VHH binders against A disintegrin and metalloproteinase with thrombospondin motifs 9 (ADAMTS9). Designs and how they scored, part 5

Target 1, 201 residues: A disintegrin and metalloproteinase with thrombospondin motifs 9 (ADAMTS9), of Homo sapiens (Human) (q9p2n4r1735to1935)
Amino acid sequence: LPQNCKEVKRLKGASEDGEYFLMIRGKLLKIFCAGMHSDHPKEYVTLVHGDSENFSEVYGHRLHNPTECPYNGSRRDDCQCRKDYTAAGFSSFQKIRIDLTSMQIITTDLQFARTSEGHPVPFATAGDCYSAAKCPQGRFSINLYGTGLSLTESARWISQGNYAVSDIKKSPDGTRVVGKCGGYCGKCTPSSGTGLEVRVL
Short names: E, the ipSAE of ESMFold2; O, the ipSAE of OpenDDE; V2, 0.75 times the mean of E and O plus 0.25 times the DockQ between their complexes.

## First folded at step 1 (VHH)

Design c14 (framework vhh_vobarilizumab_d1)
Fold by ESMFold2-Fast, scan of step 1:
Structure c14 (fold): chain B 201 residues (1-201), chain A 120 residues (1-120)
Amino acid sequence: as target 1 above (201 residues)
Amino acid sequence: EVQLVESGGGLVQPGGSLRLSCAASGFTFSSYEMAWYRQAPGKGRELVAGITSGGSTSYADSVKGRFTISRDNAKNTLYLQMNSLRPEDTAVYYCAADLYSGYDWSEDYWGQGTLVTVSS
């Protein structure tokens, strides 16, 4: 039974990118193998709930008066805002890279991400430059339900930047995480920087 | 319209055998990977066995050597032969198709399931 995409290529004679069954930490999981025509194929997890529930955003609007939190913290299109934050972006994910040796999601691998606005944003990351009043507007969403994987209980985020604030909610089983992050200007990212540890369910 | 219909579940004694079938329609069966999943009471759904369009098979460690997945492309049918059944094999078994998009675990890609109970 292959344990990674290189073994799929070697043991099954497969040369095409696609979904394959791998034995990972004692469980049979469906993994997408990319770069199967090369000597260094890469493992990706297909997200069952797709890009509607797996996305990362750096919110592009900045308040004219950054000491305020208008509309009780609610996002509105008619805010009195500058729309000039150059780091703004929105990325959604159909598949995410997994390192099967360390059991970490590689959050900066955007091979199967679509950036629909601005700059690419890594998985599990959000931010903004909206307000200094603890009024974060940037958001990220993670849904690993149906993948056979879950975030470990040790999964943590750090807030970085001026007036940085984060409000992150994780489900008890670790399959669902939503975050609101930002500041003036701030972001949140996994504590390891680029990795997010998972376990097999 | 995609349909997957499982059959063959039932009550068996420990050490017994059972064969599950999954009748597929609404897509080109021979071109897709097929799989069997199971869900035990109070537990998450797990992948049990898979078979590629070319016939290559893979199995969870817990069932390797006891279960055999196979397909009949002429009949659009997937099978799971289960031998040496154990109480821990008790679960609802689901047929799944790897339909085009790489996103094959949506509700429409699953069968309704068939219950297997291993008990004396």
Scores: ipSAE 0.000, ipTM 0.145, lowest interface PAE 19.5, mean pLDDT 84

Design c15 (framework vhh_7nfr_2)
Fold by ESMFold2-Fast, scan of step 1:
Structure c15 (fold): chain B 201 residues (1-201), chain A 122 residues (1-122)
Amino acid sequence: as target 1 above (201 residues)
Amino acid sequence: QVQLQESGGGLVQPGGSLRLSCAASGFTFSDYAMSWVRQAPGEGREWVSSISSSGSTIYYADSVKGRFTIARDNVKNTLYLLMDSLKSDDTAVYYCAKDTPWYEEGSYMDVWGQGTQVTVSS
């Protein structure tokens, strides 16, 4: 059985983008092969629970005075902000890129992401510029259930910003992770930068 | 230019009290939120408390809530931290910080004073 999308093309003569069964670390997994008309096809995991449970958010704009506004942690659009719009965004994911050699999700590959607000936000990333240090507003959600994959115990997040707050909750089997991140434009990202390690269930 | 000068630190026994002051100059103090942060030996910086420009909104870290009180005097351009029921874990250099717009650092607190040492020891 093929072990990657290039082998699907070579061994099965396949030339169409689509779902294929690959033998990965001794298990059959369903992998979406993209770019099958080229010499460099790419592997993606289709997220069974789709974009409603797989998203990344940087909430709001850079605040002028974050301890004055918002006061009570509510989401408000009337606080004074700096004219810097690159920090805010919302991206949702139907498929995520996987590197089958390293077994890492490539969080910056947005080929199958939809950005519905602002700037594109990488997978597994959240932040805000809209809350005081103790009330983070940014959210991310990961749901790998049904994919045959889960996050490893080595999957970690780092908080960025001197007063950043992060609240990250993982399911016992590693298939579900939700994060809340923020605080004075603080954010959280995977500790490896652009990679998030997975294992076969 | 912006200057922040902390004072009031020292050696105190557990359960004791200290009052820290931060004298601000070089900017319109009443226009900016102010914060206290601390750094224990071998540790990163820990946010302690923040106060809005008007003084109407105040936040505390859970580790100091109920023991510390932040206050400001906009006429005297001075920030205060009143510390009660001090514990050995409160031993740190305490810094006064002015909130400024974040550009690179992921924080609005990019202007710091020189710090004042607080040591809580028996």
Scores: ipSAE 0.006, ipTM 0.207, lowest interface PAE 10.7, mean pLDDT 81

Design c16 (framework vhh_7ubx_2)
Fold by ESMFold2-Fast, scan of step 1:
Structure c16 (fold): chain B 201 residues (1-201), chain A 120 residues (1-120)
Amino acid sequence: as target 1 above (201 residues)
Amino acid sequence: QVQLVESGGGLVQPGGSLRLSCAASGFTFSSYWMTWVRQAPGKGPEWIATISSGGSTMRDDSTKGRFTISRDNAKNTLYLQMTSLKPEDTALYYCATEGPYDYSSEWDYRGPGTQVTVSS
């Protein structure tokens, strides 16, 4: 059985982009091979729960009084807010890039992402410039259920920026993570920088 | 105005079962992530489970096999099914809003709670 998309081309004579079964770390996983007509095909994991549960947000509103946390931290349309944070954006993911050698999700590969607002936001990233009062508004959601993969126990996030705070919930099996990140102005990113380590279930 | 009202608590013997309900009003319930939190006497709040607007669940490892979170969007109601109850499950149980964008670890939009007491 092939172990990566280049071997799918070599061993099976496949030239079409699509889902293929690969032997990865002793387990049979379904991997989407992209760029199969080229010399450099890329591996992607199709997200069973799609973009409704796999998204990243940098929240675009900033409070006029950044020392307050109105509505006890809840997001509401009627906030006294500016919409001047140029880094704001919302990206949702149908597939995510995986490096099969390092077993890391490449969070900055947005080939199968849709950016519906503002600027593209990497996978597993969230932030805002909402308030310094410890009520983050930026959100990310990860759902790897059904992919055969989960985040390792070592998966960590770093809060970065001014007055940065993070509130992250992770399922025990590592398939589900939600984060709320921000500050004035703050973000959460994976501690490894550009990668997020996974393991085969 | 956002309102959450829990019910279904009571006194049960070890090994028993209870189903808690949380009636929601004042917001578009189907769009919000919802959570159950408990607080035992003399302890801080402990997260139990969260359910997304799409129905995906996250559960605390210590209760995962005994507690099930579910929702009925047509009735604006959140549920917690508890089985094989233990004395250490004795606590005040709260529901809280966790919208797609309104997630908070403080759970400031929560109900008054319903008391669960597990005792022989």
Scores: ipSAE 0.000, ipTM 0.159, lowest interface PAE 13.3, mean pLDDT 84

Design c2 (framework vhh_vobarilizumab_d1)
Fold by ESMFold2-Fast, scan of step 1:
Structure c2 (fold): chain B 201 residues (1-201), chain A 119 residues (1-119)
Amino acid sequence: as target 1 above (201 residues)
Amino acid sequence: EVQLVESGGGLVQPGGSLRLSCAASGFTFSSYDMAWYRQAPGKGRELVAGISSGGSTSYADSVKGRFTISRDNAKNTLYLQMNSLRPEDTAVYYCAAEGYSSGWYEDYWGQGTLVTVSS
């Protein structure tokens, strides 16, 4: 069995992008091979629950009572402030890039992401601006169920910003993570920077 | 560079009053929302009072009716009038500014001023 997309091309003579079964760390995983007509194919994991449960948001609108969170702050549907925070955005993910050597998700590979609002936001990242201190409004959602992968117990997020807070909930098996990040103009991102470590179930 | 400098803190007896000032420089003060936060030892920072660029005010329930936030755009100064002080008001008080410049949302913070309510 091939162990990466380049071996799929070499051993099976495959030249079409698509799902292939690879032997990864002693387990058979379904991996999407992209760029199979090139000499440098890339490995992606198709997210079974798709973009409804795999998304990243930087929330760029003021709360209705911007100085009252956690007292009474809520998201605004109308904003008479600035909606022009250039990093604000919403990205959803159908597939995510995996580095099979390091076993990390490459959070900045947005080849199979759709940005429906504003600026592209990396996988496993969330933040906000125009919110009150310690009142996180941005959110991210990860659902790896059905992929054969889970986040390691060592997976961590760092908060960035003077009054940034993160509220991150991880399922016991590591397949589901929901994050709420922000505070003033704050964000959270995986502690290893662009990489998010996974293991084979 | 942006600076927020707090003053007016000190030691006061319960029931007393203090007025805090925050002198701002290095940004267009009138376009920023301003706020006072406080932090007691061993606790997180909490919002005390806020005032928008347009002058709208809001207060934490614990200080509503006792504290008054105001701003003087001509002097680039934020104020917090604290009346009927309680031992629970003992904290370092921080001035904060929130606004947008050069394509980014910015927040700025002062170094803080200590308020001690004895007893």
Scores: ipSAE 0.005, ipTM 0.182, lowest interface PAE 11.3, mean pLDDT 83

Design c3 (framework vhh_6fv0_2; at its last look DockQ between E and O 0.02; V2 from the best seeds 0.00; counts 0 for: pae E 17.3 > 2, grease 28.2 > 24.2, placed apart)
Fold by ESMFold2-Fast, scan of step 1:
Structure c3 (fold): chain B 201 residues (1-201), chain A 121 residues (1-121)
Amino acid sequence: as target 1 above (201 residues)
Amino acid sequence: QVQLQESGGGLVQPGGSLRLSCAASGFTFSDYYMYWVRQAPEKGLEWVSTISGSGGSTYYKDSVKGRFTVSRDNAKNTLYLQMNSLKPEDAAQYYCARDSSGWYEYYFDYRGQGTQVTVSS
């Protein structure tokens, strides 16, 4: 049984990009192999819940009063806001890159991402420049349900920036994570050293 | 290089008026939102008003709304705060501040030395 996309080429004689079953850490998982006509194919995980539940956002609105958290922290189109944050963006993901040697998601591989607003935002990343009053508005969503993978218990995020805060909720099985990140100005990213490590369910 | 210098503070009686000025240099003034913020003795920094780079949009703290007016003269690189119907609660050191432009910056990146406003008989 092949253990990576190079072995799919070697053992099955496959040369087409597509879904293949690979033996990963003792379990059979469905992996998308890309670049199969080359000597350096890449492994991606297809997200069952697609881009509606797998996205990263840097929120574009900035409060004129950066010392408050209006509307109990919720968003409103009629906020007392500028809509000009230069780092704003929204990216959604149909597939994410996996390094099968380290068992880490490569959050900066945007091959199967769509950026519908502003600048590309890496997987599992969110931020804003909304308020200094612990009122984060940037969001990310991860849903690995149906992939055979989950985030490890060691998966963590770091908040960066002035007045930066994060509110990150992870499901008990590690398949679902929702993050709310920001400040004036702030973001959250996966902690260095874990690289958003995953395990086989 | 970036400099902000406030002036126009002083002693005024309740109900009186003052006009604060902030002279800006070292950057393209019209490209930046500007703030007025204040700090009363033994209290934290408090936001007062915001003005857009063009001067077309202005925003105010609820307690000063209708009494204070922020404006700017981009040809002179100067920001103003017209304060009418002053109350004892308005007594504070007043600062002008330039809006932050970066991912990891404070909500303003430069602030002046301030100008003192005292409201008493």
Scores: ipSAE 0.006, ipTM 0.368, lowest interface PAE 10.1, mean pLDDT 87
Fold by OpenDDE, look of step 2:
Structure c3 (fold): chain B 201 residues (1-201), chain A 121 residues (1-121)
Amino acid sequence: as target 1 above (201 residues)
Amino acid sequence: QVQLQESGGGLVQPGGSLRLSCAASGFTFSDYYMYWVRQAPEKGLEWVSTISGSGGSTYYKDSVKGRFTVSRDNAKNTLYLQMNSLKPEDAAQYYCARDSSGWYEYYFDYRGQGTQVTVSS
């Protein structure tokens, strides 16, 4: 069985993009092969839960008083806030790119992402410039359930920016991660050292 | 590089007035919201006031509303804070700060050395 999309081309003479079964780390996984007409096809994982539970957000509202955390930190979109944060955006994901050699999710590949608001936001990334008072509003959600993959224990996030705060929760099986990140201005991204490493279930 | 320089602080009696100034350089002044913040002894940085780039919008801490007025002269690259009816609790080191809108910025990253305001009888 092929181990990557390039091997699919070689072994099966396939030239069309689509779902293929690949042998990855001893398990048969369904992988979407994109760019099969080229010499460098890319591997993607189709997310079963899609946009609803796979998204990244940079929250766009900013408090006039950057030192407060109103509403006990709860989001209020009707707040008396500045609404001109140009870095804000919301991206949802149907497929995510995976590097099968390193078993890393390539979070910056947005080929199968939809940006419904503002600027594109990488996978597993969130942020805001809401407040300096430990009041994060940016959100990200990962749901790998049904893909045959889960995040490893080494997968971790780093906070970037000033007064950056992150609250990230991962399910015991590593298939679900939700995060709330922000600062003034701050974000959370997967660590470049560990990356967003996945394992085959 | 971004530079901010506060001035106008001093010693006043309760009920007195001061006018702070902040000279800005190294960036397009009118493109940025500006802040006044203050730090009293044994306290953290505290937000005082915000003014939009054009000066059309102003915001104040509740405790200074009606007493403090923020303004700016974009032609002179200068921010002002008129402080009237000063109270002892207003005593602090006052800073002007430029707004932050980037991933790696913080609105306190760009501020001056500050100017001391002392209120005592």
Scores: ipSAE 0.155, ipTM 0.587, lowest interface PAE 2.1, mean pLDDT 91
Fold by ESMFold2, look of step 2:
Structure c3 (fold): chain B 201 residues (1-201), chain A 121 residues (1-121)
Amino acid sequence: as target 1 above (201 residues)
Amino acid sequence: QVQLQESGGGLVQPGGSLRLSCAASGFTFSDYYMYWVRQAPEKGLEWVSTISGSGGSTYYKDSVKGRFTVSRDNAKNTLYLQMNSLKPEDAAQYYCARDSSGWYEYYFDYRGQGTQVTVSS
């Protein structure tokens, strides 16, 4: 049975991009193979819950008074804010790339993401430039339910930037992660030391 | 069932200190942002302080910054508010509140009786 998209080409004579079953770590997993006409096809996982539950945001509003955390940290359209953070963006994901050698999500591959506002934002990343009072507004969401994968226990996020803060919530089964991240200006991203490792369920 | 119990209120002179406690049960305490809110007789419910689930992030209303400190002990499921340099305008019934949803963060979910803080003139 094929263990990567290159082997799908060799064993099945397949040349079309699409969903294929691969043998990964002794289990069958449905993988989208992209670039099958090339020598180096790439492996992606189609997200069952899609872009509504898989997104990354750098929030674009900045408080006029950055020393406060109004509305108890809740987001308001009518805030006393400027909509001028140039690094802002929102990306949502239909598929994510996986490196089958390391079992890591490649967060910077945006081939099957849609950036609906501003700059592209990598998977599992959030930030803002909203407040120096530890009032994170940027959000990311990961939902791997139904994909056959879950995050391992080793995944961790780091905060970067001035006054940077993060609050990361993981489900016990490793299929759901949400984060609120920001600063003045700040973001959270998966630690390079741990990456985003997954396992086959 | 979610339960929140406040304690530690009392009568103090201006400039005095009090430490409020909030005992939480019926939910995974460390997963939730927690809030302190207060209500004075002529005012509606007023936000005072917020703390993240891990305790790593704290936020305060401007009028209490530098005087109040919010903290939590996730091993004991307890939220605290250290109130120093108390003023007459701090007199109120104090409540702790859970965030209304673990995945959505709107409005306060308070359930306890509150604890009265009275500051004499």
Scores: ipSAE 0.000, ipTM 0.099, lowest interface PAE 17.3, mean pLDDT 85
ESMFold2 (binder alone), look of step 2: mean pLDDT 82; pTM 0.824

Design c4 (framework vhh_7ubx_2)
Fold by ESMFold2-Fast, scan of step 1:
Structure c4 (fold): chain B 201 residues (1-201), chain A 120 residues (1-120)
Amino acid sequence: as target 1 above (201 residues)
Amino acid sequence: QVQLVESGGGLVQPGGSLRLSCAASGFTFSSYEMTWVRQAPGKGPEWIATITSGGSTMRDDSTKGRFTISRDNAKNTLYLQMTSLKPEDTALYYCAKDESSSWYYDLDYRGPGTQVTVSS
């Protein structure tokens, strides 16, 4: 059985992008092979729960008079906010890139992402520029259920930016993670930078 | 390593003026967005103003008529000119470096701040 998309092309004579069963770390996983007409096809994991549960946000509503966390940390439709933060954005994901050698999700590969607002935001990343310290407004959501993959127990996030905080909740099986990140103009990203380690269930 | 040193604070009477400076080293100053933030006793931090690498400014509405942010790239120095100071402006003032990434900007505060006290 092929172990990567290049082997699908070589061993099966396949040249079409699509879903293929690969033997990965002793288990059969369904992997989407993209760029099959090239010599460097790429592996992607199709997210069963799609866009609604796999998204990344940089919240770009900036308070005019930033102080302590207003509104008890909740978002308000009527805030006197500017929407001028150019890095603000919302990206949702149908498929995510996987590096089968390192077993890491490549969070910056947005080939199968839809950016519905502002600028593209990497997978597993959130931030804001709410301009209120310790008041995170950005959100990310990960749902790997049904993919045959989960995050490793060691998966961690780092908060970046002074006054930044993160509130991250991970399911016991590692298939579901939700994060709330930000604080002043802060973000959280996987501790490895652009990679997020997974294991086969 | 990044180093930011704020100066120019002090005691001033209401209606007075002060010019704060932030001396930067350890990075290419002219390439980064720079910000002034203040924190008054018992309050959270308040953003004051940001200046881009190209010199464009963005300021908080409540202070923008009295405060002006500027930079001198030849001297690697950020400034905040404050006029018509009020007791409510009493705070510790920090400068911050913005770390550009390929997709997002981060603020990076390195200095201990400079104290501004407006009284009597």
Scores: ipSAE 0.000, ipTM 0.146, lowest interface PAE 14.2, mean pLDDT 81

Design c5 (framework vhh_8ghr_2)
Fold by ESMFold2-Fast, scan of step 1:
Structure c5 (fold): chain B 201 residues (1-201), chain A 123 residues (1-123)
Amino acid sequence: as target 1 above (201 residues)
Amino acid sequence: EVQLVESGGGLVQPGGSLRLSCAASGFTFSSYADIGWVRRAPGKGEELVARISGSGGSTSYADSVKGRFTISADISKNTAYLQMNSLRVEDTAVYYCARGDYSSSWYEGFDYWGQGTLVTVSS
């Protein structure tokens, strides 16, 4: 019956953060409502496969002296790192923010993200700063299976940065996407900037 | 083998001038989008102070240095310069030369960095 978390608060008298069933685009979906004690509650999708299959990485192990510590595009954690790339990090996601009006995942909302290394990395984003051009080391993983949502057929990524490349693989139903992004120092992000459009299955 | 080697740093009095040089090897300026100068002072964040497009000569500056610093590049020598005039105590920092993405508004877009050269402005 309610179509968003504000309506849950208004129509059901609910003031507790938690999972609620919302009618979204004619389908009943389970949505996590946060900030229910305020007048501006926010909608999040709980990821069934959790943080092991929903993560974003910027790989920042840039080699200090590649000629004295040679590599073939693989990670060389045994070699000295310059440590001059501040955007390196790893974030995993338990829930992701959804804008129910635009039907976009807000990739920069990190309220239910855990950053286990370095700096926070937005959802559906990966990159690197590695001393090997055209050899992407950063990874992202998306698994929306069990959420009632999938990415639209129009979901696309752009590569940015010097010698940046991306290798993005999307399942036919749009519930699973894995990406390898980077190059020399590069990244990939959703083509719409901070939004990633979804549809109800 | 990509290298950026800075030189020209040192101790200078307030109001003085220094010219920093960045010698590039392993690539040509015409092959990369731009060269920037980024500084880092103890206890402060990084600041992109100046940028020049590869062979195009387009320049940009941080407000803190505009009118005082001038960036230039000599493509035939594969060397970039930062002319620093009217130096202030606040300009004290390690200055890095970096090669980067023209679209980047900050230093994370830079894909190779030099070792840095220290500039100290004091009496």
Scores: ipSAE 0.000, ipTM 0.097, lowest interface PAE 17.8, mean pLDDT 78

Design c6 (framework vhh_vobarilizumab_d1)
Fold by ESMFold2-Fast, scan of step 1:
Structure c6 (fold): chain B 201 residues (1-201), chain A 119 residues (1-119)
Amino acid sequence: as target 1 above (201 residues)
Amino acid sequence: EVQLVESGGGLVQPGGSLRLSCAASGSIFSSYAMAWYRQAPGKGRELVAGITSGGDTSYADSVKGRFTISRDNAKNTLYLQMNSLRPEDTAVYYCAADYGDYWSEYDYWGQGTLVTVSS
């Protein structure tokens, strides 16, 4: 049984990008192998719920008069806001890169991401420059249901930047995470840096 | 590009007042949002007050009602008026230009000015 995409090439004589079953940590998982015509194919996890439930956002509106959190933290397009935040963007994900040695999602691999607004945003990352304390407006969404993987219980996010705060909700089984991140100008990212630890279910 | 130079720090008694200044050069000061941060010994940096290019202000809860941020675009200068100072306000105060992009390696920062609130 192949354990990575390079072994798929060697053991099955496969040279086409596509879905293959790999033995990972004692379990058969479906992995997308990319770059199969090269000597260095890469492993990706196809997200069953795709773009609608796997996305990362840096919210692009800045308040004109930041005093308190308006609308009890609710997002409204009628705010007294500017669209002048240069890092603003929205990326959605069909597949995410996995490092099978470390069992980490590589959040900065955007090969199967679609950036529909502004600048690319890494997986499991959100932020804003809303200019109001306790008022995070950036969002990320993770749904690993159906992949055979979940986040570890130790998965954590850190808030970074000006007056940054985060509000992160994780399902008990670790397959679903939603986050709100931001602040005056802030973001949240996985505490392990660009890696997000997963385990086999 | 923006260069920032702070001044006005010093020793003051509890209940006293200080006015900090930050002179900006190198860029169009009037188009930048500006902020004051502070760092107490053994602690991380925290945002104290911010002011947008349009003059809108924001304050940390710990200083609201005591500190006033203002700017003079004709003089390319940012100010922080600090009233009713407490020992807990002792810190190095930094001027920063709000570049709006937290993906950048750094914001524009001054060298800092020390404020000591002690008898």
Scores: ipSAE 0.000, ipTM 0.156, lowest interface PAE 14.0, mean pLDDT 82

Design c7 (framework vhh_7nfr_2)
Fold by ESMFold2-Fast, scan of step 1:
Structure c7 (fold): chain B 201 residues (1-201), chain A 122 residues (1-122)
Amino acid sequence: as target 1 above (201 residues)
Amino acid sequence: QVQLQESGGGLVQPGGSLRLSCAASGFTFDDYAMSWVRQAPGEGREWVSSISWSGGSTYYADSVKGRFTIARDNVKNTLYLLMDSLKSDDTAVYYCAKGSEYGDYLEYFDYWGQGTQVTVSS
């Protein structure tokens, strides 16, 4: 059985992008092979729960004048807000890139991401730039249920920013992670060196 | 359906301590941020403290920071407020508030309890 998309091309004579069954760490998983007309096809995991439960947000509504608008960390429709935060954006994911050698999700591969607002935001990343109050507004959501994969116990996030706060909840089986990150132009991203390592269920 | 029931209030002397509890039912408790809000006699509501759904983040009003501790028990569906070094100006009705689906930690509450009275006097 093929173990990666290059072997699908070689062993099955396949040259079309699409879903293929691969033997990964002793389990038969469905993997989307992209770039099959080239010598360097790439492996992606199709997210069963799609982009409604797999997204990354940097909330960019900075209060324009905190002294004139009461600030306590809440999102306010009646406050003047700057929308000039350069990292602000919302990206949702139908498929995510996997490195089958390291068993890590490549969070910066946005080939099957849709950015509906602002600038592209990597998978498993969130942040904000809001009031002086510590109230994280950025969110990310990960749902790997039905993919045959889950995040390992070593999956961790780092916070960056003077008032950065992160609140991350992971399901016991590692298939669901939701994060709320930010504070005051703060963010959270997967930890350097650990990234988002996955295991086969 | 959703119910929040506070308890643990009472009369205490200045410098004393109290532990407030809020029993939650009718929703998945560990999916929501929870808060304590108080109202002193003749005054408006004042936010006191919030805790995230996971318990990983806690927030406090400047007036209570260093004296109060918010905590939750997601197995027992219970929110707590541990109040230390109580002052007369902490006298108020304390309300347990459920955060909305929006995931905001401050002022986005969709359900409130009936309140529990805390009186700090000699």
Scores: ipSAE 0.000, ipTM 0.120, lowest interface PAE 15.9, mean pLDDT 81

